# VH-VL binders against Translin-1 (tsn1), part 17

Target 1, 220 residues: Translin-1 (tsn1), of Schizosaccharomyces pombe (q9p7v3)
Amino acid sequence: MNKSIFIQLQDQIDKEHSIREKLTAEVDLLDEKLRVLQLLLANCEQNLENQEEILEALEIIKSKTRGLAELASNFPYYKYNGVWDRSIQKVVYLYLLASWTGRLDKSLRPTYSLLSLSEVGQILQVPVFPEESTFHLSIEQYLHAVLSLCSELARQSVNSVISGNYHIPFEALNTIQKVHSSFQVLSLKNDSLRRHFDGLKYDLKRSEDVVYDLRIHKLV

## First folded at step 4 (VH-VL)

Design o4k (framework fv_ofatumumab)
Fold by ESMFold2-Fast, scan of step 4:
Structure o4k (fold): chain C 220 residues (1-220), chain A 120 residues (1-120), chain B 107 residues (1-107)
Amino acid sequence: as target 1 above (220 residues)
Amino acid sequence: EVQLVESGGGLVQPGRSLRLSCAASGFTFSDYAMHWVRQAPGKGLEWVSTISWNSGSIGYADSVKGRFTISRDNAKKSLYLQMNSLRAEDTALYYCAKEYRGFPYYFDYWGQGTTVTVSS
Amino acid sequence: EIVLTQSPATLSLSPGERATLSCRASQSVSDYLAWYQQKPGQAPRLLIYDASNRATGIPARFSGSGSGTDFTLTISSLEPEDFAVYYCQQYENWPITFGQGTRLEIK
């Protein structure tokens, strides 16, 4: 008697596994392109020759994100969100980084500021705050991306000083300080986000140290 | 409660050396930049030296460069100032001061100070 | 280095009066200016930071204002315990510098 119930449960398990495999395959393709763009954006102040390659990677990532959104829209969002959550966090992060550094378009003009969640959604053509549970950019994905940006800006600050660029550390510190201040007014309910935020203090200290050293030597 | 307790001051002859210590308690010492600020008898405050939370950034007033060395031991929660080639003009009360946060550089807590007298 | 000039050198007032202390910088310090109070035999005490923010535990009668090169510390109604030496300090640029102090004396 219970065998009939277990056969139905096995069928459901198999169906869900098949869905996760299809989503995972699409995510793997996106992750490949994300790794490429991340390398291109590293030390971007030193190499303007790769701008066309960066623009191409951004468009491919946007296209792949849209494809993932279309596939995912066939299945319950909250049941399968875990399959793409980390990759979408990285998509948002790389667009924030490209915007901050001036690599988002042909102008090569850094913004030294954060794109809002709504602005990222418009650029990627993906919903934010939808009325129904459809594929969308979440607040948590955006906040994780912002924290990842701060870690990268702190890293690039060290590298920019080695390269003789003393302006970038100042702008990076300003951005990290603003993020740190803004996060302190948030009541974080997500344990993963809270742990990620705990790391921000080290990025802030690293960035402060770089500017502190430049100030001591009268370079900024 | 935050406490900073300086020690190591005393009477010393010109050209000699002296090492000041500052013992910190009541806060996470390893998270903050620390400073030495001095005050000559009857005069105002003069910044002497700074060291960042991880010793990665160090600065000195021009008057003490090449003679003084600031250091810290985060495990012992202690700040040090090694003073070499002392001069009469180094005579002062030396304060250990805690920076409020990393940036900017104002001081939220000060120790009671330790007196250094450089005299022949 | 940035030189901070405090005026007046000495200010003689009675309890209940308003005190206005000035600090002028030789070049812009933006709003990276702090004020300290020092009583005889004691370490300095932080009063104001970032030109106008009152430090924890500092009474509401203390206020700071100004930006760039001209800064003011105001004590709206003097209490007996307010008679002390006041120092301004800039942290816009290295080296860190202090003003020479204003002595607030009871009349």
Scores: ipSAE 0.006, ipTM 0.457, lowest interface PAE 12.4, mean pLDDT 86

Design o4l (framework fv_ofatumumab)
Fold by ESMFold2-Fast, scan of step 4:
Structure o4l (fold): chain C 220 residues (1-220), chain A 118 residues (1-118), chain B 107 residues (1-107)
Amino acid sequence: as target 1 above (220 residues)
Amino acid sequence: EVQLVESGGGLVQPGRSLRLSCAASGFTFSDYAMHWVRQAPGKGLEWVSTISWDSGRIYYADSVKGRFTISRDNAKKSLYLQMNSLRAEDTALYYCAKGFYSKYLDYWGQGTTVTVSS
Amino acid sequence: EIVLTQSPATLSLSPGERATLSCRASQSVSDYLAWYQQKPGQAPRLLIYDASNRATGIPARFSGSGSGTDFTLTISSLEPEDFAVYYCQQYSNWPLTFGQGTRLEIK
């Protein structure tokens, strides 16, 4: 009698394993394209050959994200969201970075500003919070992406100075300061997000130091 | 303390050229983006062009693309707008404005008048 | 391009009254919005930046609020010198755009 209970439990384990494998396979394909786009966006250099590759990567990522959303909508969101959460955070982050640096379209015009959660959802054609009945972009995913953007902008500020581009550090500092001020108003109840936010002070300090060095050495 | 003084405006005939200048003082000119904004008589503000502090990034309103050229000389603390192929609709008061890192315009000059008429 | 629509076009009030001016964006500009005041015969003056921060030297009676697409400039108690044209401006995306202006006039 008890063995039939174990057989039913094994069936549920196998079903959940199958679902996780299916979702993981889609996430792995998405992750490959995310790595490619991240490398392409690593520097603020703008050129047409690189731009076409970036636009192609953005479109593939958008398509893969929608495919993942469609697949995930067949299963309980909160049970399986851990499979794609980190990758979707990176999708949002790379779209924020592409917009900020001017790589989101053929105009090559930097926005030096943040896309809102709603705007990212519109671009990706994916539901956003507060829609929670199916796959959606969460507040936590967006906030993690914004913090990741600040870290990358601080890094690119150092590299832009080495390359003789002295404008990027000022725009980066402005963005990081705004994010830092905005986060201090929030009552963060997520430990992961709070830990990520704690790192923002180092990005802010790094960005401030770059701008300070430029002014002291009269390079700005 | 911050001062922006525009010059070079005047009466010109359609199809001709005019060069505007803006002399800056009271701040570290080379640290900030600079803008040209115009205002037709009795009308609202229209952004014309922006140049980054290092001249590495330049933007134009669609209405002036291909006709106007923005430039700057950081050593002379001066901003310029070369206006070619002028049209009657370019008639306006032209303001020089200091940007805050290509964001908002925190200080404005008094403007120089450009009148394009036959 | 992002279009900014200001309302009302003209607002007629008396000194001491509260003025509320609106600016609506065709697309989200987050909080990358500034307000300017222009008095007759004068250059514009920055009042508010980043939607809600007062510029240096701007009296406390001026306040800004809003985010995304809907923004408001409030003057809590009008002084005679406040009668002017007010413009909103977004710096979220290129090209930079201004609203058409709201003329605040004495009733």
Scores: ipSAE 0.000, ipTM 0.413, lowest interface PAE 19.5, mean pLDDT 85

Design o4m (framework fv_ofatumumab)
Fold by ESMFold2-Fast, scan of step 4:
Structure o4m (fold): chain C 220 residues (1-220), chain A 120 residues (1-120), chain B 107 residues (1-107)
Amino acid sequence: as target 1 above (220 residues)
Amino acid sequence: EVQLVESGGGLVQPGRSLRLSCAASGFTFRDYAMHWVRQAPGKGLEWVSTISWNSGSIGYADSVKGRFTISRDNAKKSLYLQMNSLRAEDTALYYCAKDVYYPFKYFDYWGQGTTVTVSS
Amino acid sequence: EIVLTQSPATLSLSPGERATLSCRASQSVSDYLAWYQQKPGQAPRLLIYDASNRATGIPARFSGSGSGTDFTLTISSLEPEDFAVYYCQQYSNWPLTFGQGTRLEIK
């Protein structure tokens, strides 16, 4: 038994574990704030008066995302990016949703429109398309976020009709159709993203059925 | 490749009925919404009726509502238009048209049409 | 319903010339607009969808542009086979509606 070699390996294991623990702790703090914002955005109605809470949650999420980015920049990106990938996808998704619903007071786009990857990066003050493998927003994270947005818009369209709000379904359909058209131009090389995209056809049909029913029944 | 063949048109007196058919081939008929579009002599195109892939959603132009009935038979790959209480203003060439996969948009394929003349 | 107005009603040009056809919507249709070509005795043929995308098999001389309420179909250099009637169609709002058509004829 060569204990010297085993002690060196244990040291390395402990160091890598410590790094993952530190990154996970930052991610957990971010996830707490993401849950808060998701609840605040559960209803797409523009006339809901929780605007101050939404803006506060967005600012906290931006701050925590920057804190995570600063910590992560000290470690190899591709070794540890799995620790934050899902949470950053959710950050992008919630910013897209907040912008689409007209809840960003400094929105670069009008209500019911889609922020680009570069615009999300500018808002969060996080790099996109970097030359080196540093913390950044990935194309895959953005595309997953866009697909998640479409699913949420289709869901809220059904619920908005039940609530007597008929404008949301029309705007949601417009957005989902444009996303679907844009995705058909892409050659997706990621299996997870391809599977997520396969779900878009159901969100689109769900949204189309809602709008079609409203138009035929002349609901206002 | 894709073909739509209309039939059932003809000369008919006002107040009578006529049934149009459209036979589809070259695509998976059961997956697509289908439309009827008409064109009066020397006039433009007018959308008449639509039916979704599973017949769950059906729509009509106000001019034909209550008089025309659209239907489909996915096993036979056929689209139908039952036209009742025909009027002179229904005189037109009737086209069968295919929607794109996510429906109620534009028409990527059209049949050659079948002529309906409503006259005494 | 959304009304689509096409202008001019008739356009007389010679082969080799540029044709510009207009379609104006009574309300915004975003980019949910298609263009069709119809030759005498034939069914319409899809040319352009989503305002600017060419359909399969459509020559590069055909292009679409515009958004909202003002749209154009451009044929950069007319070929003899291009003399036909052109229709725009919106799919932004129900019911689906067509323009009245522009007849492109040989001068």
Scores: ipSAE 0.000, ipTM 0.432, lowest interface PAE 17.3, mean pLDDT 85

Design o4n (framework fv_ofatumumab)
Fold by ESMFold2-Fast, scan of step 4:
Structure o4n (fold): chain C 220 residues (1-220), chain A 122 residues (1-122), chain B 107 residues (1-107)
Amino acid sequence: as target 1 above (220 residues)
Amino acid sequence: EVQLVESGGGLVQPGRSLRLSCAASGFTFSDYAMHWVRQAPGKGLEWVSTISWNSGSIGYADSVKGRFTISRDNAKKSLYLQMNSLRAEDTALYYCAKDIYGRFFSYGMDVWGQGTTVTVSS
Amino acid sequence: EIVLTQSPATLSLSPGERATLSCRASQSVSDYLAWYQQKPGQAPRLLIYDASNRATGIPARFSGSGSGTDFTLTISSLEPEDFAVYYCQQYSYWPLTFGQGTRLEIK
């Protein structure tokens, strides 16, 4: 109603804008490193020459994620989580992919399995089960990351056949089938997650077709 | 109610061509691999060809490879078999069959049409 | 190519009796084996897939067993409608192959 109230509202707007700018700047730096790691992980075949770069990128992403978590912990989680939500989904996804393909550590040993939400939280040193106002990895972020992993595994299965690697398609199909079965028991109330889940059926069929082709041609 | 209806069979001279069709109804055609299986008069079953849901994977029996071409039109819910350079030995009843393919990997054939007769003779 | 040999070629039994049909593969097909029933003038009907899984709508009297190279189809108590030709089919290797069939006939 009056100028004093409008001055206080302007101050609130300016403060929130400043907070969003600081968070966005940190997210932009994280996104830069996420793009680098994604390119390094583009092939499921082991390329030992890029392993040191992958380990460096993983450590930088962990460091940047912790920095974002520390900054974000000073502000209401649910008010600002939209600034980092997609980037944190990608962090989780790339750690899942690195683990599955054997790129998470110097052993170069693929897990062919999913890191749990808790395991990802331990690796990144961030909370996984929320107190409402604390920076944490959400169930929705993890589920989006798992669905992204399935799409990538289906894509890499096609590429691995072209290069003569017939083992990867079977491991990918096994992972996608387990994820598909697990999602069937979930009641998804988030529209974005439900739309993402709709793509899983396509990834499953794509993966099945790759394995079907290998089996039908007696390559397995 | 799941149905497969074959058509296109007939009497044809050696060396000529025929195209068989199979019309599907009562299921999501685009989700399943499809098969052609033939049976010569008084003989057993012989697998001819398989095509995956998206046409990405195709297999043929050695006896027909290079002469027969399997294809599908998911929008029309139809399966086809183009048969070229026909031989007397291709004389048979040709069945269209749906794969069990869904939640798990299988090449069993759970739904069959009644077949269409191809006779190759001079 | 994997050869499937069915035995006996012809089995003569009476309604109410137990039927046991054999299918042997020239090399291991694991559990990738199906059984079909075919009556004169009719299309084949899937009975069993993955060696032992009964197809939808198939009566409980039909059962499949075995793995690797030796497979059996059992009909515990024959009904009049069960007299038909039975085929086994492997889908472990290309090309897909069928056995030559066992004819189940009334004694």
Scores: ipSAE 0.000, ipTM 0.409, lowest interface PAE 18.2, mean pLDDT 84

Design o4o (framework fv_ofatumumab)
Fold by ESMFold2-Fast, scan of step 4:
Structure o4o (fold): chain C 220 residues (1-220), chain A 122 residues (1-122), chain B 107 residues (1-107)
Amino acid sequence: as target 1 above (220 residues)
Amino acid sequence: EVQLVESGGGLVQPGRSLRLSCAASGFTFSDYAMHWVRQAPGKGLEWVSTISWNSGYIYYADSVKGRFTISRDNAKKSLYLQMNSLRAEDTALYYCAKDIYGKYFSYGMDVWGQGTTVTVSS
Amino acid sequence: EIVLTQSPATLSLSPGERATLSCRASQSVSDYLAWYQQKPGQAPRLLIYDASNRATGIPARFSGSGSGTDFTLTISSLEPEDFAVYYCQQYSNWPRTFGQGTRLEIK
């Protein structure tokens, strides 16, 4: 007769598994589009003809992110956020990269600056402040995205010099320096963020070396 | 049965204010985002405003920003639209609509009221 | 804002015929598109949501298709009660926007 408790527990297990499967399916669709956008942005300074494809991918990712947010908001945030955490970090990162490089709209005007967490939330139409069971962009997701942006900007600095573009390394260094200074004042209580932040010093050094080399050779 | 009933419309002079109400029944009001949509005489549909289940997210059409305020009372199962500084172009039939399944944003509108008429005329 | 353009503005057909209504978005709305029917003096009625999902109680003769920027509402065999104005609506971006409508009238 005590089997009724185990039947109820099995029902709860099945319910949670079903929820996780639904969320995972939505995340998988989002991840597919994130891979597409990342490829389109890989060498964006040399490929302006793919701008319409970039705009299309940005809108699809925004739509998929909003769909995931609405679905997820029906379930406890802290129980299921691990299902989408890495994917949402990548959404934020790619939007930061698109904004910095001038690919968010048809103007092709680089910002050479960071969108704030609130600005990203407004663009994606996703909450940025936590409340019970509400899907939202977290501070940790934003900070991981910013650090990923710095790594990509350091990489693009090397590539831009090879392509004869000497402006990008200076803007990249400026951005990385500001991020590095800002992170220095943060008390990071998340081990994953601390490890990711430890990599920033190498991105900063790489960016500095590129600019230093350009100045020594009088290319700027 | 699921239904929405609007009220509060009327004839009002330009520059004055009017408050619309929408009473919900037959569903769990607090589980859905709610919308106001208007239709000028002989014209198409125009979205006016959206409010999330908890009033945490509110959006307005540019034409009404700063003049209109959407609000809700989940305990009373009611949606409101406070309309200030009314203009002739605000003349329309105002519909209250329920989101299909969204708590925070629009996913389409499956339940509509019959509307309440607002006429702004000198 | 995303502009939705519906075509044709007016479609004149007879009962029993197939109706095909188009809605084009100025930029991608993915699958976040709904179709509504409105009869004179009545509130709009949801027909299709998420581009292709039929709303509860909507007859099987109504179907939606398309994604991105090009969407179609199809009525396989018109009934007398189907003559009305049809609107598409996107919920991908703020502000939410509606098409200008297609009037389906008896020939």
Scores: ipSAE 0.000, ipTM 0.471, lowest interface PAE 15.7, mean pLDDT 86

Design o4p (framework fv_ofatumumab)
Fold by ESMFold2-Fast, scan of step 4:
Structure o4p (fold): chain C 220 residues (1-220), chain A 118 residues (1-118), chain B 107 residues (1-107)
Amino acid sequence: as target 1 above (220 residues)
Amino acid sequence: EVQLVESGGGLVQPGRSLRLSCAASGFTFSDYAMHWVRQAPGKGLEWVSTISWNSGSIGYADSVKGRFTISRDNAKKSLYLQMNSLRAEDTALYYCAKDWGKYSFDYWGQGTTVTVSS
Amino acid sequence: EIVLTQSPATLSLSPGERATLSCRASQSVSYYLAWYQQKPGQAPRLLIYDASNRATGIPARFSGSGSGTDFTLTISSLEPEDFAVYYCQQYDSYPLTFGQGTRLEIK
């Protein structure tokens, strides 16, 4: 009957719960803005007039991500990173999508290419490859974001044809093919990432089908 | 035409093992993930297990994890489910299903019945 | 796990009427939702994938809509062969889950 030991364990449980609640509150605020940006970017070729809203959402997401990083720096990284991992994957994904589609700045010039992990870190002002276990963008988060981008590009290829934009399917296929080839040389030691990567084959086939249909109809 | 033919079902006592097989034809088997889905008598659909095209990713429902093992043989165009430590709650019609893409199921077999009873 | 709740449990309608079936997810599944039709003694048949895309060979009267947590399957004008059980399924995350089903019955 070690009552005092149980009281100490309860105090630790309460402290950890309090920390998770504080981190969760910041993540919820970030998630709200991520939902807004995702909707704006899903309709990017249909509404160029929403560019100001996109720039505002990108800046707010950057600010919220940095605020989360500052709060998280007060606590053990590997103990609490599960609270924000999915949301940060989505931050990276949406920045990759905004860059690819030409929505990162006022130029409206698509890159049709991937921002590197280091470039995303520089834009968000968040560390990459830290020596200490501090808040940072992980390789796993970046790779999940790249795979999510490929799925979205395959989806937008279908929508682009419907809207009369025949250029996007070719750029999407080119991107997906390069990602597929690059992933083939990686030794993936994470179950979630391997599962996500296995889905890339379907995105590649869908993109190939769209391009094949355009060529057989002699549209491009 | 796409065909999926399940076999290996039967009546078995609790605690014993059974191995289900699914023979696929009419599509490039090695290009698609494959799934096992079950349906208890008069009940709804329950996902059991998934295996990716190259066996690199495998998933199981919590109710079967540690007891069931999914596997595939791309050369033989066959999917398998090794069921160990069977329970009365495993009684169901077991369907083999082909992945449509992203883990939705476009083609299903007729199912094979597994009854676990003492 | 993500729980899918279908409503109504049973829907009684006559041929020629419009059917609207709902599926609600306990958390966002984005657009990773499929609809299946199952007739007595038969395997399920894929109707809709990615929330709104009609599967190959599925009649135009079937349509899907929704995103996030709220999804709808609509049959614009019921045919006699449409009276069956309908299931929704999410594939956003493991474990893959199905709704409990909606039974569409002749009135």
Scores: ipSAE 0.000, ipTM 0.428, lowest interface PAE 15.4, mean pLDDT 86

Design o5d (framework fv_ofatumumab)
Fold by ESMFold2-Fast, scan of step 4:
Structure o5d (fold): chain C 220 residues (1-220), chain A 122 residues (1-122), chain B 107 residues (1-107)
Amino acid sequence: as target 1 above (220 residues)
Amino acid sequence: EVQLVESGGGLVQPGRSLRLSCAASGFTFSDYAMHWVRQAPGKGLEWVSTISWNSGRIYYADSVKGRFTISRDNAKKSLYLQMNSLRAEDTALYYCAKDIYGKYFSYGMDVWGQGTTVTVSS
Amino acid sequence: EIVLTQSPATLSLSPGERATLSCRASQSVSDYLAWYQQKPGQAPRLLIYDASNRATGIPARFSGSGSGTDFTLTISSLEPEDFAVYYCQQYDYWPLTFGQGTRLEIK
């Protein structure tokens, strides 16, 4: 008697599972390339000869992100966005890092500058702020990416001093200070984002300490 | 199918040298970074050294820097660790490990060998 | 260097129970954290990489979570073969470092 209802429910379960599997497969391919790019950018100071590899990785990530966006646009955004949210956040972060370090293309933006959410969307050719809950780069993804950038810049400040480069700590501090002051104006409603922001004070302190030490020892 | 087999361990006197080997099979050896990780008797894991797929990037733990040399032979599908000026603290089971991702290393290790024992004692 | 602190040092549980193992980093390692299982006399086995991705062939009862400095490995329902030592490892900064290990033992 209830055979058709059971069949319909099973069909819906199978369809949702199939959609998640398809989206997860695309995310896995993207994650693989994100890992490669992150390692290349972490070692950039030590191997400037890998610039072409970085540009190639950026283009592959852009292509895969657009492919994921096109696939995802066929399905309810809020039902499936958890499948790609972390990975897209990482895409934004790595593009911010590549741009800040001058690896992306400094003719678009000066080295040591922060790309806006709209600029990242334009570069990736992915919507920002769509009205109909289609695939888009979210404000939360961008803000998380900016905070991740500040943590990485604090890390690179320490490494650059070890390598004898005293310019990077100043630019990193300038960027972190700007981000910190900007976040002070925001009313954060997301617990995850607020928790991530709480970490920024440690990145700021680390960057200040590096610059302070350079000033005391007259290395700058 | 994917396997790593270490060899070359043994008992050595302090200050002497030993060379460890790791034979790889079942995967494209030249596409992966490789690692040496050691474990002292009854202790935890300690990273020793990493070498990239093409030997272009090499990293060492501070405790072995200047004494140990990591190398690889992609044609022979083999990884090596040349251990000089051995100390009692180098006594451990030495594992060969394959990186998770291909050409550019992730530093995580998905395949491990069975290990080869190095004992540094008088 | 980044220090990884695992807690508890020893966890005594029975089969069927849920295990939660913690790993805390002295500074952020983003999501570059792996979990390994080691049984007596055996090499370590990769369980989780990139904080939350299950390695090939690892049972669904194993899951990883966390980012930054706080990470957790969860085993939803312990099987007899799960009693072993568990290590976390970070790969965001050189040198690569491991936690001191958590020993999961039968109560």
Scores: ipSAE 0.000, ipTM 0.414, lowest interface PAE 19.9, mean pLDDT 84

Design o5f (framework fv_ofatumumab)
Fold by ESMFold2-Fast, scan of step 4:
Structure o5f (fold): chain C 220 residues (1-220), chain A 119 residues (1-119), chain B 107 residues (1-107)
Amino acid sequence: as target 1 above (220 residues)
Amino acid sequence: EVQLVESGGGLVQPGRSLRLSCAASGFTFSDYAMHWVRQAPGKGLEWVSTISWNSGKIGYADSVKGRFTISRDNAKKSLYLQMNSLRAEDTALYYCAKDLYFEYGMDVWGQGTTVTVSS
Amino acid sequence: EIVLTQSPATLSLSPGERATLSCRASQSVSDYLAWYQQKPGQAPRLLIYDASNRATGIPARFSGSGSGTDFTLTISSLEPEDFAVYYCQQYEYYPLTFGQGTRLEIK
């Protein structure tokens, strides 16, 4: 083959590598803040003293997500989305969790319900499906986040009983049941999402067991 | 404690059928997706098939579609691979593997059962 | 199908040295990538999942990094038992695919 063709291909490889490095650096900064927020939200029902830290972390994550979106919009979405896909799933998940538990704003009022994909997009100030011309929140990212929320709610149900809060298990079960029913009607074409959904039955079972135990012991 | 044991392999002629079994113990079998992965002599790993916890989701490698059928019996804690119209290229060590919860990798593997397709 | 290309095909090193193994995907697989170790006559052993999380019981000298199409497995200081074949595997898309393997051998 022509030697000049290989030189051109090497230049393209180097350019794509440089783009991935820049995107990865932004994702790493976002991931640092996601780890902080996840720790703050892990037992938030037991520690209302950290609300100002949670609000600060949410705002920083929103800002960094916007920064990533701005950078990423300069490049082909489907070629590079793998660099940020998991991190953006986690952004959506943590906002869903903060809303459900009442930590999204100063009201401290739990919603015990799901923010829609559109509502998450509005809060983060980023485009959402069906707008796909540039960086956007996808249906798949939202559905993965919802499934992650159910796992966390099942975990918090167990922990809330230990701490003497008997209301949380009922709200968690209600949410998980609604998610489970909703997923049953979806025709899923994404294999990773189907695998994640297969895990939902464990969250449902754990949540049911907690509520069953509370009813048997007449604590509710 | 957590263990997978494959069986049913052997020497078989091209065009014939063979059924592989995998017996699970030490974990709640009905809670996990299961996989079949094969390895030809001296070659690398090749994914063959996956079945979800309730058999609602099934996938196959293109090389085996229409010839192989994966199934499971949760009451018996067993995974199966029905192999029809066998070809020389199906000769391999066949592993049973457990899916790690929430789209992790395959965390538990059996020791494999050998399938040799030869005239 | 997603093609995973591992490099180098063979690494010849001595105990105590650092090993760096590469896995490149033909298209983005996000961070849905696992690493396995296989010793002669044995089944594969899960080392890393979701690109960077160590599986239970895996020594701290093993670490994974990367996302999208470029992934790295690093063994910070080789022990004699680490000389084996290493495979990467993606689970973002069906069919699930493995790399061809990198053989780590004693120099």
Scores: ipSAE 0.000, ipTM 0.440, lowest interface PAE 15.8, mean pLDDT 85

